Miniprotein binders against b1l550. Designs and how they scored, part 16

Target 1, 279 residues: b1l550
Amino acid sequence: MRLPEELLERARDIHSEAPSHRIKLDRVGSFGLKVPVEFKGFLLLAEADVWVSLPEGRRGVDLSRQVEAIYELSNPPKDPFSLCREAAISLLEKLNYADSSGVSIRFDAPLQDGESLKYYGVEISSIASDEIINKIRVEILGMTACPCTAELIRAYKSSEIAATHTQRSLGILEVSTKAEHPDPDKLASIIERAMSSPLRTYTKRPDEGGLVIRSLSNARLAEDVVREMIHLFLEEFGHLPEDTHILAAVRSMESVHMHDIYAERSFSLDEIRKEISSH

## First folded at step 13 (miniprotein)

Design od2
Fold by ESMFold2, fold request of step 14:
Formats: structure tokens, sequence, C-alpha cells
Structure od2 (fold): chain B 279 residues (1-279), chain A 94 residues (1-94)
């Protein structure tokens, strides 16, 4: 049943009122919106979050205007990086009481894997205020080979016998910067190169043997993978602003244990350079 | 009763597929609006919506709703096939 329009005219604008408790909020918005995007020639259905800050004196946010900001820019579908940045700016323009806005967009990025496609996780965001801060998080699965088990087997058998257990490991690289978002494919490449071997979705038997041999020859602890990710990141992206913040992490799904192994390091570019140069 | 909806759309040889599992009238209303919006934003050439309803009466009602959705979006080559509680709506346009 639709209510009469004259009732709507006399109803209070609840959102513009002052709240009972004058406390500002950092993120108020709509989360889990489905948004079509075009990424590197692929049409994808991404998931988006949109938000603004809410000052202490305003009771609520106009949620319909928030979703309007991203929906208008998603029609027709376009590049998710441009969409993310432009929607964040549009939110501040549409919701003039906010000091800041944010948009995040999540999708599975396609990556060529021999004759097949594989996918890795991407989440981008743009946070707009008097400046724009761009964040990207990339997650990709790879293979790691345990060096501890490899050494035990070598010590028990001759050194010519190369064997250990292998497991799936999730590599994570997250970058927050005032520069443009780093290319997700380059971040994914850094993660894969830091691991023992890439994870394939489909392969022939000879190629499977090559992946296993590569994993055994590149046995690494989760800690070593994180260190290698940082080293490779600095080679590729050391030119970013000094206050760029990075998180590098690995979660290893251990084949012989009931729990995961996790390693991470967070740093800014200026922090890590000082740390390295002190040695 | 649970309702499952699978939506597949195509534009210029590019495809999106997504699904819903619906347990309330509010979820259904949101899903219908969201499906219509995404199809409109993409400008899909072809759509296929497969629904597994909780009853034959519900399937008949929902088939009508999705036919009407396709008509609102301007599709005129609309085919509906139904077997008991399950139906598929296929539509295309230029």
Amino acid sequence: as target 1 above (279 residues)
Amino acid sequence: GEIRITVEIEKDGKYIRWEYTITSPEELEYALKEIERIIYMVGADRIRITVEASSEEEAERLADEFRELAERLGYDEIEVTREGNRFTVEAERE
C-alpha cells in the first residue's frame, strides 16, 4: 500500500535531525552492491561498498543518494579503477555534509593460465577528502614447499632424493598510496614469483611435473615468502610516495597440520628503506 | 520455502552469471529490483533466468513476474518453460 503524498510532506526529515548522542561516524553507507564493470576486456559483476563520514550533528545519511552516485557512473559498465575514484568524488559532491567519502570495488580478476583462465582476488578503494587515497589489495593462491620436511627427507635419504609436502598458500599484497592504484597484475606477479610455484587450474601431466619440480627447488617458509614479496615490491614500486603503506602477508594451508600458518609485515616505504639501509 | 534464482546475461559476447538464495519476501523484492537494474545497466542482448520455487503456485506467479520484467526492459523474444516448481525465462533483443 502506497502512503498519500501529503503525509510524506508533513513527515519529519529524520536524517537531517541532530542525533540524541552527538558522536561523529567514520563510515556510513551501503555495502554489498552488485555493480557491472569492464576490466581488461572482460565484463564482470563486481561487489561495491559506498560510504561517507557523518558529522556529529547529523542523525542519518541519505542512502539513496549514495547508491545513486555509483549506479549513475556504472551505466554503462566501465573500468573499475575509474569508477572507484569518480564515485568517491561524486559522493562528496552529492552529500555535502560529509568530510570524506569512500568506495570499494571487489572482483575476481582473470589471468591467463596456459590454455585456461584462472582468477585472483582484487579489492580496490578510493577515499576522498581534501585528497584522494587509493588502496588495492590482491590475493592469489600459489604453491609452497616445506623446507623443513625437505631437509628431514634429505637427511634420512640421500641428497639426490628431492621430496617434501606441498600446500596451497594465499599471498596477500595491500597498497595504500596517494598515487594511482598499482596494476593488480603486477602485484599478483610479485606474489607468485615469491612463492615456490604458481597454482594451475588445469594442466597436462608433463606440466604438472614441472610445477612440482619448481616447488621442490624453491622450498620456502611462509616468512621467506613475505620477505621475498617485500623485496620484489621495492624493486617494482619503490618509486611510489614515501608515505605509501604496504601490507605483505601469506596464509599457508598446511597439508600435515590442522591449522594455517600466517606471516605478515606492514610498513611504509620510508620505514622499510631506513630498516634495510641500517644493515 | 526457499527460492533459488540463477541469472545469466550476455552483451557483445561477454557473459555474467550470478545467483540468489531467497528465504523472505523482502529478499525477493530486492533481488527483482537488482536483477532489473543490472540487466538495464549492461544493456544485455540476451538473458536467461532460472528459478527453483518452493511450490508450483509460486513458480507460476514468479514466471509471470519475470516475464513482465523482461517486457518492461523491452525484450520481445521471450520464452518461458516450466516443469513443476522450476522455470526458465529466456529473452533477447537487438
Scores: ipSAE 0.637, ipTM 0.885, lowest interface PAE 1.5, mean pLDDT 86
Fold by ESMFold2, fold request of step 14:
Structure od2 (fold): chain B 279 residues (1-279), chain A 94 residues (1-94)
Amino acid sequence: as target 1 above (279 residues)
Amino acid sequence: GEIRITVEIEKDGKYIRWEYTITSPEELEYALKEIERIIYMVGADRIRITVEASSEEEAERLADEFRELAERLGYDEIEVTREGNRFTVEAERE
């Protein structure tokens, strides 16, 4: 029910009061907002989160001003990376009591898959304070083949039969950097190349054979996929700032095991270079 | 009862499709405002809204609400088709 405007004017501004417990909050905001974006010529409906820090002396956030910051910038739809950064900056300007702001934008990015499109998960974030930190997470499904089973079958048939089981694996790359967000298609490509074979949404029998053969020829442990992702990432993005932080991970659904396998490594560019140069 | 809404919009040959499953009047009110906002932000040339209401009476009421929404957004060619609990609002402008 709408309240009379005069009653609202008489009411205290609850948000600007001091709270009973003076504890700062790191993220206060609105989550799950639908915003249209334009990504590489595609019109997509993305999901966005917006937030600000809340100092110990302020009781609440003006939520309508938060939402307006991103809605104003998404009309008309524009590039989600620009939207993300600009909205984070706008939040700090509009809500000047905050020390930091953040915007996350999630969408399924189209990727050419033979004669059709497939989609992979993208989440970008920009966190603004004295500086801006840009984060991107890419998730894409691929195929892995078990090297243990491949070796057993090879040994059993005197190396004349190449066979193993294959399974779906979810590859993850997450990058936090002071530089611009890395291109999600390049991150997706790194993940797919680290796998035994890409996962297709539609494949005729001749193409399915090729995917299986590539998987058999590139059987890898989940651990090896993560290592390969890191190697390929360094080749493509080793030029990013030294304090750039990366997480590389794989979750494999292995058909001969009773449970999923998970491998991950997080590092800064400085850390991984020192590690590699020490071997 | 449960209400299902499917929204399809087109701008310059580019398409968005999304859905709602609504179980409360509060969710419905939010969805209606959100649908109008997204159509406005995109500046859609064509819209198609399909609703499966929980009753024929609700379908009739919601069909009127979506017709009014299309009118507020400035659509000239508005077609409403209803069959029992289900209706479709199609609108177009140039």
Scores: ipSAE 0.651, ipTM 0.889, lowest interface PAE 1.4, mean pLDDT 85

## First folded at step 14 (miniprotein)

Design qb5
Fold by ESMFold2, fold request of step 20:
Structure qb5 (fold): chain B 279 residues (1-279), chain A 94 residues (1-94)
Amino acid sequence: as target 1 above (279 residues)
Amino acid sequence: GEIRVTVEIEKDGRRIRFMYVITSPEKLEKYLEEIERIIKLFGATRIRITVEASSEEEAERLADEFRELAERLGYDEIEVTREGNRFTVEAERE
């Protein structure tokens, strides 16, 4: 049932009124939206949140305009990174009383894995005010092999039997920058290359054996996986603004423990360069 | 080489600055299209685009491309200044 349009002439615009309590709000938004995106030829259903700030003098947000800002740009489906940055701008234009806006988009990114597929997690955001800050978080699983146990077994068994515990490890790179979002495939590649070996969707027996032998040849502590992520990140993304902030982390589901091991380092590009050049 | 693009858009006293640090010429065309869409979405009455190109030849080509972009978007007052590998396009419309 549609109400008569003539009622708009008589109704108060509740949202534009001043509130009884003049308190600014930082984020007022529509969360959990489903938006179509196009990524590397795949049509994906992403989850998005949109929000704006609300000044102390305005009672409410025009929520329909807020939702319009992202859905208008998602038809036809487009690159999620462009969608994120453009929607943040559109929010400020459509909701001119706000002093900031934000958009986040989450999806699983497909990767080719031989004749099959695997995936990694992506969450991006853009926050617009007098500038735009872009953030991307990438998470991908890999395999780690413990070098400590490998050395003990080598010493015990005359070094001809290579063995150690292996486990799945979740690698994480999160980047916050004034530049455009870094390429998620490059971030995922950095994480996988830092691991002892990648995971596969499936393998045949000879390939599975090769994967395990490869991981033993590249055994790494979780701490050294994080250090390698940072090294590889600097090689690929050292061109980003100096105040770009990075978090590099590994959560390792250690096969010989009841709990996970976690290692993490946060830094800005200018901070890490000073640290490295001093050693 | 890398190409650094800084964009400032303005409408009704609101000013937004954003940037790109592009190390792949293949991606530059996509970002030019995105910049054009953002300017249209915002309805900017004033724009300022500063580009540091990777070569003087590239700066000449890009300066022409951004001037044409401003013309295509309907800006009346367009000023382009170029200094070696760097140029600025300033445009205004009503």
Scores: ipSAE 0.751, ipTM 0.917, lowest interface PAE 1.2, mean pLDDT 90
Fold by ESMFold2, look of step 14:
Structure qb5 (fold): chain B 279 residues (1-279), chain A 94 residues (1-94)
Amino acid sequence: as target 1 above (279 residues)
Amino acid sequence: GEIRVTVEIEKDGRRIRFMYVITSPEKLEKYLEEIERIIKLFGATRIRITVEASSEEEAERLADEFRELAERLGYDEIEVTREGNRFTVEAERE
């Protein structure tokens, strides 16, 4: 049953009233929406949050218009990056009392892994006001091998064998920029190339042996993984605006420790270039 | 060569500025389509698109493409100014 539309003429419009306490709110929205997206030919189920600012003189937000803004654009399913940027603009148009809007979209991105697939985490956002700020966070697991233990084993009567403990490490690149969202596959590639070796969905024994040998031959400190991520990022994305902000990080789940190791550096492109050029 | 596109859209005194740094021809076509969709979604009455192309020849070609974009969107008052590798398309409708 649908109630008659003309009841709107008789009911109070609660949302458009002034609130008892005239306090602006920074984010009022609908969180945890399920939206279909298309990424590299895959139809994925993404999770999205949408919000707007609420001025001090307005009691509530038109939540149905918020949900409408993103769902109208998600049918038929399309590229999540375009969806994110377009929905942020649509929110400001549909909810014209807001000073700002935001959209976040989260999904697992497929990545070819030999004859199979693996996935890495992607979260994007677009925040619109008098300009649009686009943010992307990529998280992907890789393998790291400890160079300190490897050096001790090399020095201990067997310099031809590079043995050490290996572990899963989570690599993180987060980019905030006025330009369009960077390609997530390129960010994931940067992270994996900075690691000792990539992780695989599955391997047969000869391939598994090769992966282990690669990791042992490319042992790296967590600190050096982060430094390599930065180096590779600058190679690939040096064209972004100078005020682009980046966070590069690694959380290593050390196989021989009771705790994780974490390394992180945040910077703007302008800042890091000055730092590097001073040496 | 990279192409820098800055878009400013305006409706009822609200102005939103966004940009693209385009490094591949495939992305160029997709972002042109996205820009057109954004302008339509916002219902902009005024637009200003500034492009820094990688060459004068590319700027001439792109200026035609962005003028056509404004025409498809129904803008009547379209001005294009070009200086070397840079051009600006300004359009208004009533």
Scores: ipSAE 0.783, ipTM 0.926, lowest interface PAE 1.0, mean pLDDT 90
Fold by OpenDDE base, fold request of step 20:
Structure qb5 (fold): chain B 279 residues (1-279), chain A 94 residues (1-94)
Amino acid sequence: as target 1 above (279 residues)
Amino acid sequence: GEIRVTVEIEKDGRRIRFMYVITSPEKLEKYLEEIERIIKLFGATRIRITVEASSEEEAERLADEFRELAERLGYDEIEVTREGNRFTVEAERE
């Protein structure tokens, strides 16, 4: 049912009215949109959030225009990174009363694993104001083997390859930069390489045995994983602006405990370089 | 080599700055297209694009591409300035 146009002429524009309380809002938008994106040859349905700031003198945001902004850019489907940046700009243009805008896009990224697929989680965002800041968060599961237990078993049994407990661990890299979004596949690779071993979607028995042996031979604390992620990140992405901010973290779902072990480091590129150079 | 592209777009007193750090030719082409789209989407009346490269020759080539972009988009009063291996393209339209 479409309302008669005559009624629209009589209706107040509620959004443009003065609010009862003149207070600026930081974010007003639509959350949980579904938008198609093209990523590495895959057509994916991603979840998206779009928002703008609202000045103190305006009651509401034209939410329909926000939705239009992102969907106009989503047809045909395009890479989520350019979509994110372009949509942030489009929001500011369409909603000129806003001093800032933001777009967030979330999806599972496919990753080739032999003849099968595995995946990692991706959340990208762009925030536009007087500048654009791009943020990406990558999460991928790997495997860790505990070096402490391994050492205890080695001491007890005098084994070259000591038994130890293994567990799934979630590695996290979050990067905020004034440059474009870092390559998510590279970020995922850094996380996997920082762990004792990657996970496999499927294994044959010899491969499974090899995977476990490799993990045992490369036992790492959660702390080791985070430090390794940082090290590898600096090697790969050290060219980013010095004010680029990074969160490196791991959540180890320890198999001998009911709780998880968590480790993290937050830093800027300039900060961490100074720290490393001081040793 | 590494190429840094900084873009400033302006419309009705609003100025937005964003940048790219480009390490491959493939990415360069992609981001050039994106920059064009962004300029159009925003409806910029003024643009300032700064290119910094490892060599003067590379920076100049890129500056020329951005000059051509400005021309295609109907900007007038296009000015290209040089400071070492940094080139800046400035353009305005009514």
Scores: ipSAE 0.810, ipTM 0.932, lowest interface PAE 0.5, mean pLDDT 93
Fold by ESMFold2, fold request of step 20:
Structure qb5 (fold): chain B 279 residues (1-279), chain A 94 residues (1-94)
Amino acid sequence: as target 1 above (279 residues)
Amino acid sequence: GEIRVTVEIEKDGRRIRFMYVITSPEKLEKYLEEIERIIKLFGATRIRITVEASSEEEAERLADEFRELAERLGYDEIEVTREGNRFTVEAERE
């Protein structure tokens, strides 16, 4: 049953009233929406958040318009990056009292792994005001092999044992830029190439042996991985605007410890170029 | 070479500027379609699209493509200016 439409004339429009306390709000939105997206031929169910700023003189946000802004664009399902950027603009159009809008979309991205698939984590956002700022965070697991322990074992009685502890390490690249979102597959590739070896969904014993040998032959500290990620990022994405901001990080689940090790560096493209050129 | 596209859309005094840095030809067409969708979605009454192409020949071709985009969107007053590898399309409608 639908309520009588004439009630609209008798009911107050609560959202358009002035609030009891005139305080602007930075983010008012609908969080945890499920949105279908299409990525590399896969239909995925992504999680999305949408929000707008709320001026001090307006009591509430038209929440149905927020949800409308993203769902109208998600049917039929489309590329999550285009959806993110377009929805951010749609929010400002539909909610004209806001001075900014934001959209975030999270999903697991499929990635080719031999004759099978693996995945990595992606979170993107677009913040629109007088300009649009696009952010992407990519997280993917790889393998690291500790060079410190490898050297100690090599030095022990001049042993030829090629041994060290290996562990899964979570690599993270987060990019905030005025340009369109960087390709997530390229970011994931940068992280994997910075590790001692990639992880596989499955492998036969000979291939597994090769994977471990690769990691031992390419031993890297967490610090080395972060530095390599930065180097590879600059080669691939040095063309982005100079004020593009990057976070490169590794959280390594060190197999010989009860705790994780973490290394991180944040920088702008302008900042890191000056740093490198000074050496 | 790379192509830099800066888009400025305006409606009722609100102006939004966004950009693309395109390094592959395959992505160019995708982003042209996205730009067209954004302009429609926002209902822009004024647009300004500035492109820095990788060559003069490419700039000439792209200038024609963006002029046609503005025409498809129903803009009445379209001005295209080009200097070497760089051009600007400005369009207005009601």
Scores: ipSAE 0.763, ipTM 0.920, lowest interface PAE 1.2, mean pLDDT 91
Fold by OpenDDE base, fold request of step 20:
Structure qb5 (fold): chain B 279 residues (1-279), chain A 94 residues (1-94)
Amino acid sequence: as target 1 above (279 residues)
Amino acid sequence: GEIRVTVEIEKDGRRIRFMYVITSPEKLEKYLEEIERIIKLFGATRIRITVEASSEEEAERLADEFRELAERLGYDEIEVTREGNRFTVEAERE
């Protein structure tokens, strides 16, 4: 049922009224929208959040305009990076009382694995104010082998390739930059290369054996993985602005414990460069 | 070579700055189109685009493209300035 337009003219604009308390809000928006995006030749249904700030003198945000902003730009579907940046700007234009806006888009990104697919998690966001800050978070599972247990077993049995416990580990790279979003496939690759071995969707018996042997020969602590991720990141993305912020993290689902091992480092490019140069 | 494009757009006293670090020709074309879309979406009355490249020639070519963009978009006052391998295109419309 649609209310008569005549009734709308009589209704107060609640959103434009003065609030009971004159307090600015940082984010007001719609969370959990579904928007189509094009990514690497795939059409994907992504989850999206859109928001703007609200000044102290305004009771509410025109939420319908936020929804319109992102869907107007989502038809036809486009890459999620451009969508984030363009939508953030569009939000500020459409809601001129806001001093900041933001868009976040989340989906599982396809990654080719032979004739099959694997995936990584990605969250892409843009925040606009007097500047645009672009943020990307990539999460992908790999496999780690413990070097400590391997050393213990080696000492006991004197084997060239010592058995050790292996587990799935989640690698995380989060980048916040004034430049455009870094390539998520490159970020995923960095994480996989930092692990003992990648995971495979499909393995033949010889391939599976080889994967495990490779992991054992490349045993790494969670700490090793994080350091390797940082190292590889600097090689690939050292050209980003110096104030670019990075979070590198690993959550290892240790197979001998009920708990996970977690390691992380947060840093800016300028900070980490200074740290390395001091050495 | 690496190209840095910094864009400042202004409307009704609001200024927004954003940038690209471009490492491939394919990305360059994509981002040029995006910048145009953003300018239109925002309805900018003033734009300032700064291009830094590895060579003066490359920077100048890109500056020319942005000048042409400003002209195409109906900006009346367009000024191009140079500082080494950095070119700045400033444009204004009513």
Scores: ipSAE 0.804, ipTM 0.929, lowest interface PAE 0.6, mean pLDDT 93

Design qb5
Fold by OpenDDE base, fold request of step 20:
Structure qb5 (fold): chain B 279 residues (1-279), chain A 94 residues (1-94)
Amino acid sequence: as target 1 above (279 residues)
Amino acid sequence: GEIRVTVEIEKDGRRIRFMYVITSPEKLEKYLEEIERIIKLFGATRIRITVEASSEEEAERLADEFRELAERLGYDEIEVTREGNRFTVEAERE
């Protein structure tokens, strides 16, 4: 049932009214939208959040315009990076009372693993105000082997390759920069290379054995993984602006405990360069 | 070589700045197209694009491309300035 347009002229615009309390809101928007994106030749249905700030003198946001903004840009489907940046700017243009806007897009990214696929989690966002800040979060699972237990086993029974407990570990890289979003596949690769070994979707017997032996021969603490991630990140992305902020973290689902081991470091490129140069 | 492109767009007193750090020719072409789309989406009345490259020649070539972009988009009073390997293109429309 469509309300006659004539009736709309008599109705108050509730969103444009003065609020009962003149307080600015940081984010008002629609969360949990589904939008199509093109990524590495795949058409994916991603989850999206869109929002803008609300000035103190306005009761509500025109939510329909927010939804229109992102869907207009999503047809035809495009890469999620361009979509985020363009949508953030479009929101500010369409909702001119807002001083800031934001877009976040989340999906599982496909990653080739021989004849099969594995994946990593990715969240891409752009926040626009006087400047655009681009943020990307990548999460991928790998395998770690404990070097401490390996040393204990070696002390107990002499072996060239010491047995140790192994577990799945979640590596996390989050980057916030004034530059464009860094390549998520490169970020995922950094995380995998920082661990004892990658995970495989499918393994034949020789491959499985080799994977485990590699892990045992490359035993790493959670702390080692984070430090290696930072080192590799600096090699690949040291060209980013100095005020770029990074979170490197790992959550190890330790197989000998009911709880997880967690390690992290938050830093800017400027900060970490100064730290390394002091050594 | 590394190319840094800084874009400032302005409309009705609102200014937005964004930046690209480009390391491949393929990305350069992609981002040039994106910058054009963004300028159109925002409806900018003023634009300022700064290009910094490893060589003066590369920066100049890119500045020329942005000048041409401004012309195609109907901007007037296009000014190009140089400071070493940094070029700035400024344009305005009514």
Scores: ipSAE 0.805, ipTM 0.929, lowest interface PAE 0.6, mean pLDDT 93
Fold by ESMFold2, fold request of step 20:
Structure qb5 (fold): chain B 279 residues (1-279), chain A 94 residues (1-94)
Amino acid sequence: as target 1 above (279 residues)
Amino acid sequence: GEIRVTVEIEKDGRRIRFMYVITSPEKLEKYLEEIERIIKLFGATRIRITVEASSEEEAERLADEFRELAERLGYDEIEVTREGNRFTVEAERE
């Protein structure tokens, strides 16, 4: 049933009124929207949040305009990064009383793994005001091998036993920049290369043995995984604006402990360059 | 080399500035199309696009492409200035 459109002339426009308490709001939005996106030829179902700021003199947000801003741009499905940046602009245009807008998009990105696929986590956002700030967070699992235990076992039996504990480790890179979003595959590659070995969707016995041997021969402390992530990031993304901000982190699910180990460093590109050049 | 593009769009006193650092030529066409879509979505009455190209030859070619973009969008006060590898396109409409 569709209501008569004539009612729009007589109904009060609640959203455009002044509120009883004149307090501005930082984020008023529609969260948990399902949005189709196209990534590397794959059609994926992503989850999106959209929001705007609300000035103290306006009671409410035009809710249908928020949803319209992203859905108009998502059919047909397209690149999630372009969608994110364009939708942030569209929100400011459609909701011109707002000082800022934001869009976030989350999806699992496919990654080739032999003749199969694996996936890693991606969350992107674009915040628009007098400038656009783009943020991307990538999370991917790898394998780490403990070098301390490996050395103790080697010393005990003079290299007779090649052994140490290995575990899953979650690597994290988060980048906030005024430039376009960095390529998530390159970020995922940096994280995996910093680990002792990548994880596979499945392996046959000879492949599994080789993967474990590689991890043992490339044993790394969680702290050194983070340092290697930073080194590799600078090689690949040193061209980004100097005020680009990065967080590099590892959460290692240590197989011999009841708890996880965590290491993290945040920095801007200009900050880390000064730090490295001082030594 | 890399191409740096800074875009400033303005409508009714609101100004938004954004940028791209293009390191691969296959992405150039994609981002040119995105810039055009963003200008349309915002309905900008003034635009300023500053490009630092990787060579003088590339700057000359890109300056022509961005002039054509402003013409397609219906801007009638288009000014292009170029010095070496760098150019600026400024356009206005009412």
Scores: ipSAE 0.755, ipTM 0.917, lowest interface PAE 1.2, mean pLDDT 90
Fold by OpenDDE base, look of step 14:
Structure qb5 (fold): chain B 279 residues (1-279), chain A 94 residues (1-94)
Amino acid sequence: as target 1 above (279 residues)
Amino acid sequence: GEIRVTVEIEKDGRRIRFMYVITSPEKLEKYLEEIERIIKLFGATRIRITVEASSEEEAERLADEFRELAERLGYDEIEVTREGNRFTVEAERE
């Protein structure tokens, strides 16, 4: 049932009214939208959030216009990076009372693993105001082997390749930059290379054995993984603006403990360069 | 070489700046198209595009492309300025 359009003429525009309390809001929007995106030849249904700021003198946001903004740009489906940037701008244009806008798009990104696929989690965001800031978060699982236990077992049994406990570890890279979004596949690759070994969707027995041996031969603490991630990131993305902010983190789901081990470093490119140069 | 493109768009006193750091020709074409779309989406009455490249020749070529873009988009006043390997295209429309 659709109400008569004539009622709109009689109804107050609630959104444009003065609020009871004159307070600015930072973000008002629609969260959990589903939008199609094109990514590496795949058509994916992504989750999206869209928002704008609300000035102190306006009661509400025109939410329908927000939804229209992103869906208009999603047909035909396009890459999520362009979609984020374009939608952020479109939001500011359509909702001219807002001084800032934002778009966030989340999905599982496919990654080729032999004849099969593995995946990593990605969140792509753009925030527009006087400038556009682009943010990307990549999460991918790898495997770590503990060097401490390995050393103890080596000392005990005198083996060249010491047994140790292994576990899945989640690596995280979050980058916020005034430049365009960094390549998520490259970020995922950095995380995997920083681990003791990558994970595989399927393995044959010889391959599985090799993977484990690789891990044992490349035992790393969670701290080691984070440092390696940072090192590899600097090599690949050192060209980004100096005020680019990075979070590198690892959550190791320890197999010998009921709790996880977590390590992180937050830094700007400028800060980390100064730190390395001081050594 | 590395190309830095800074775009400033303005409408009704609102100014938005965004930037690309381009390392491949393929990406350059993509972002040129995106910049055009953004300008249209925003309805900018004034644009300022700054290009910095490893060589003057490359920067000049890119500046020419942006000048042509401004012309295609119907901007009436277009000015190109140079400072070393940095070119700035400014355009305005009524």
Scores: ipSAE 0.822, ipTM 0.935, lowest interface PAE 0.5, mean pLDDT 93

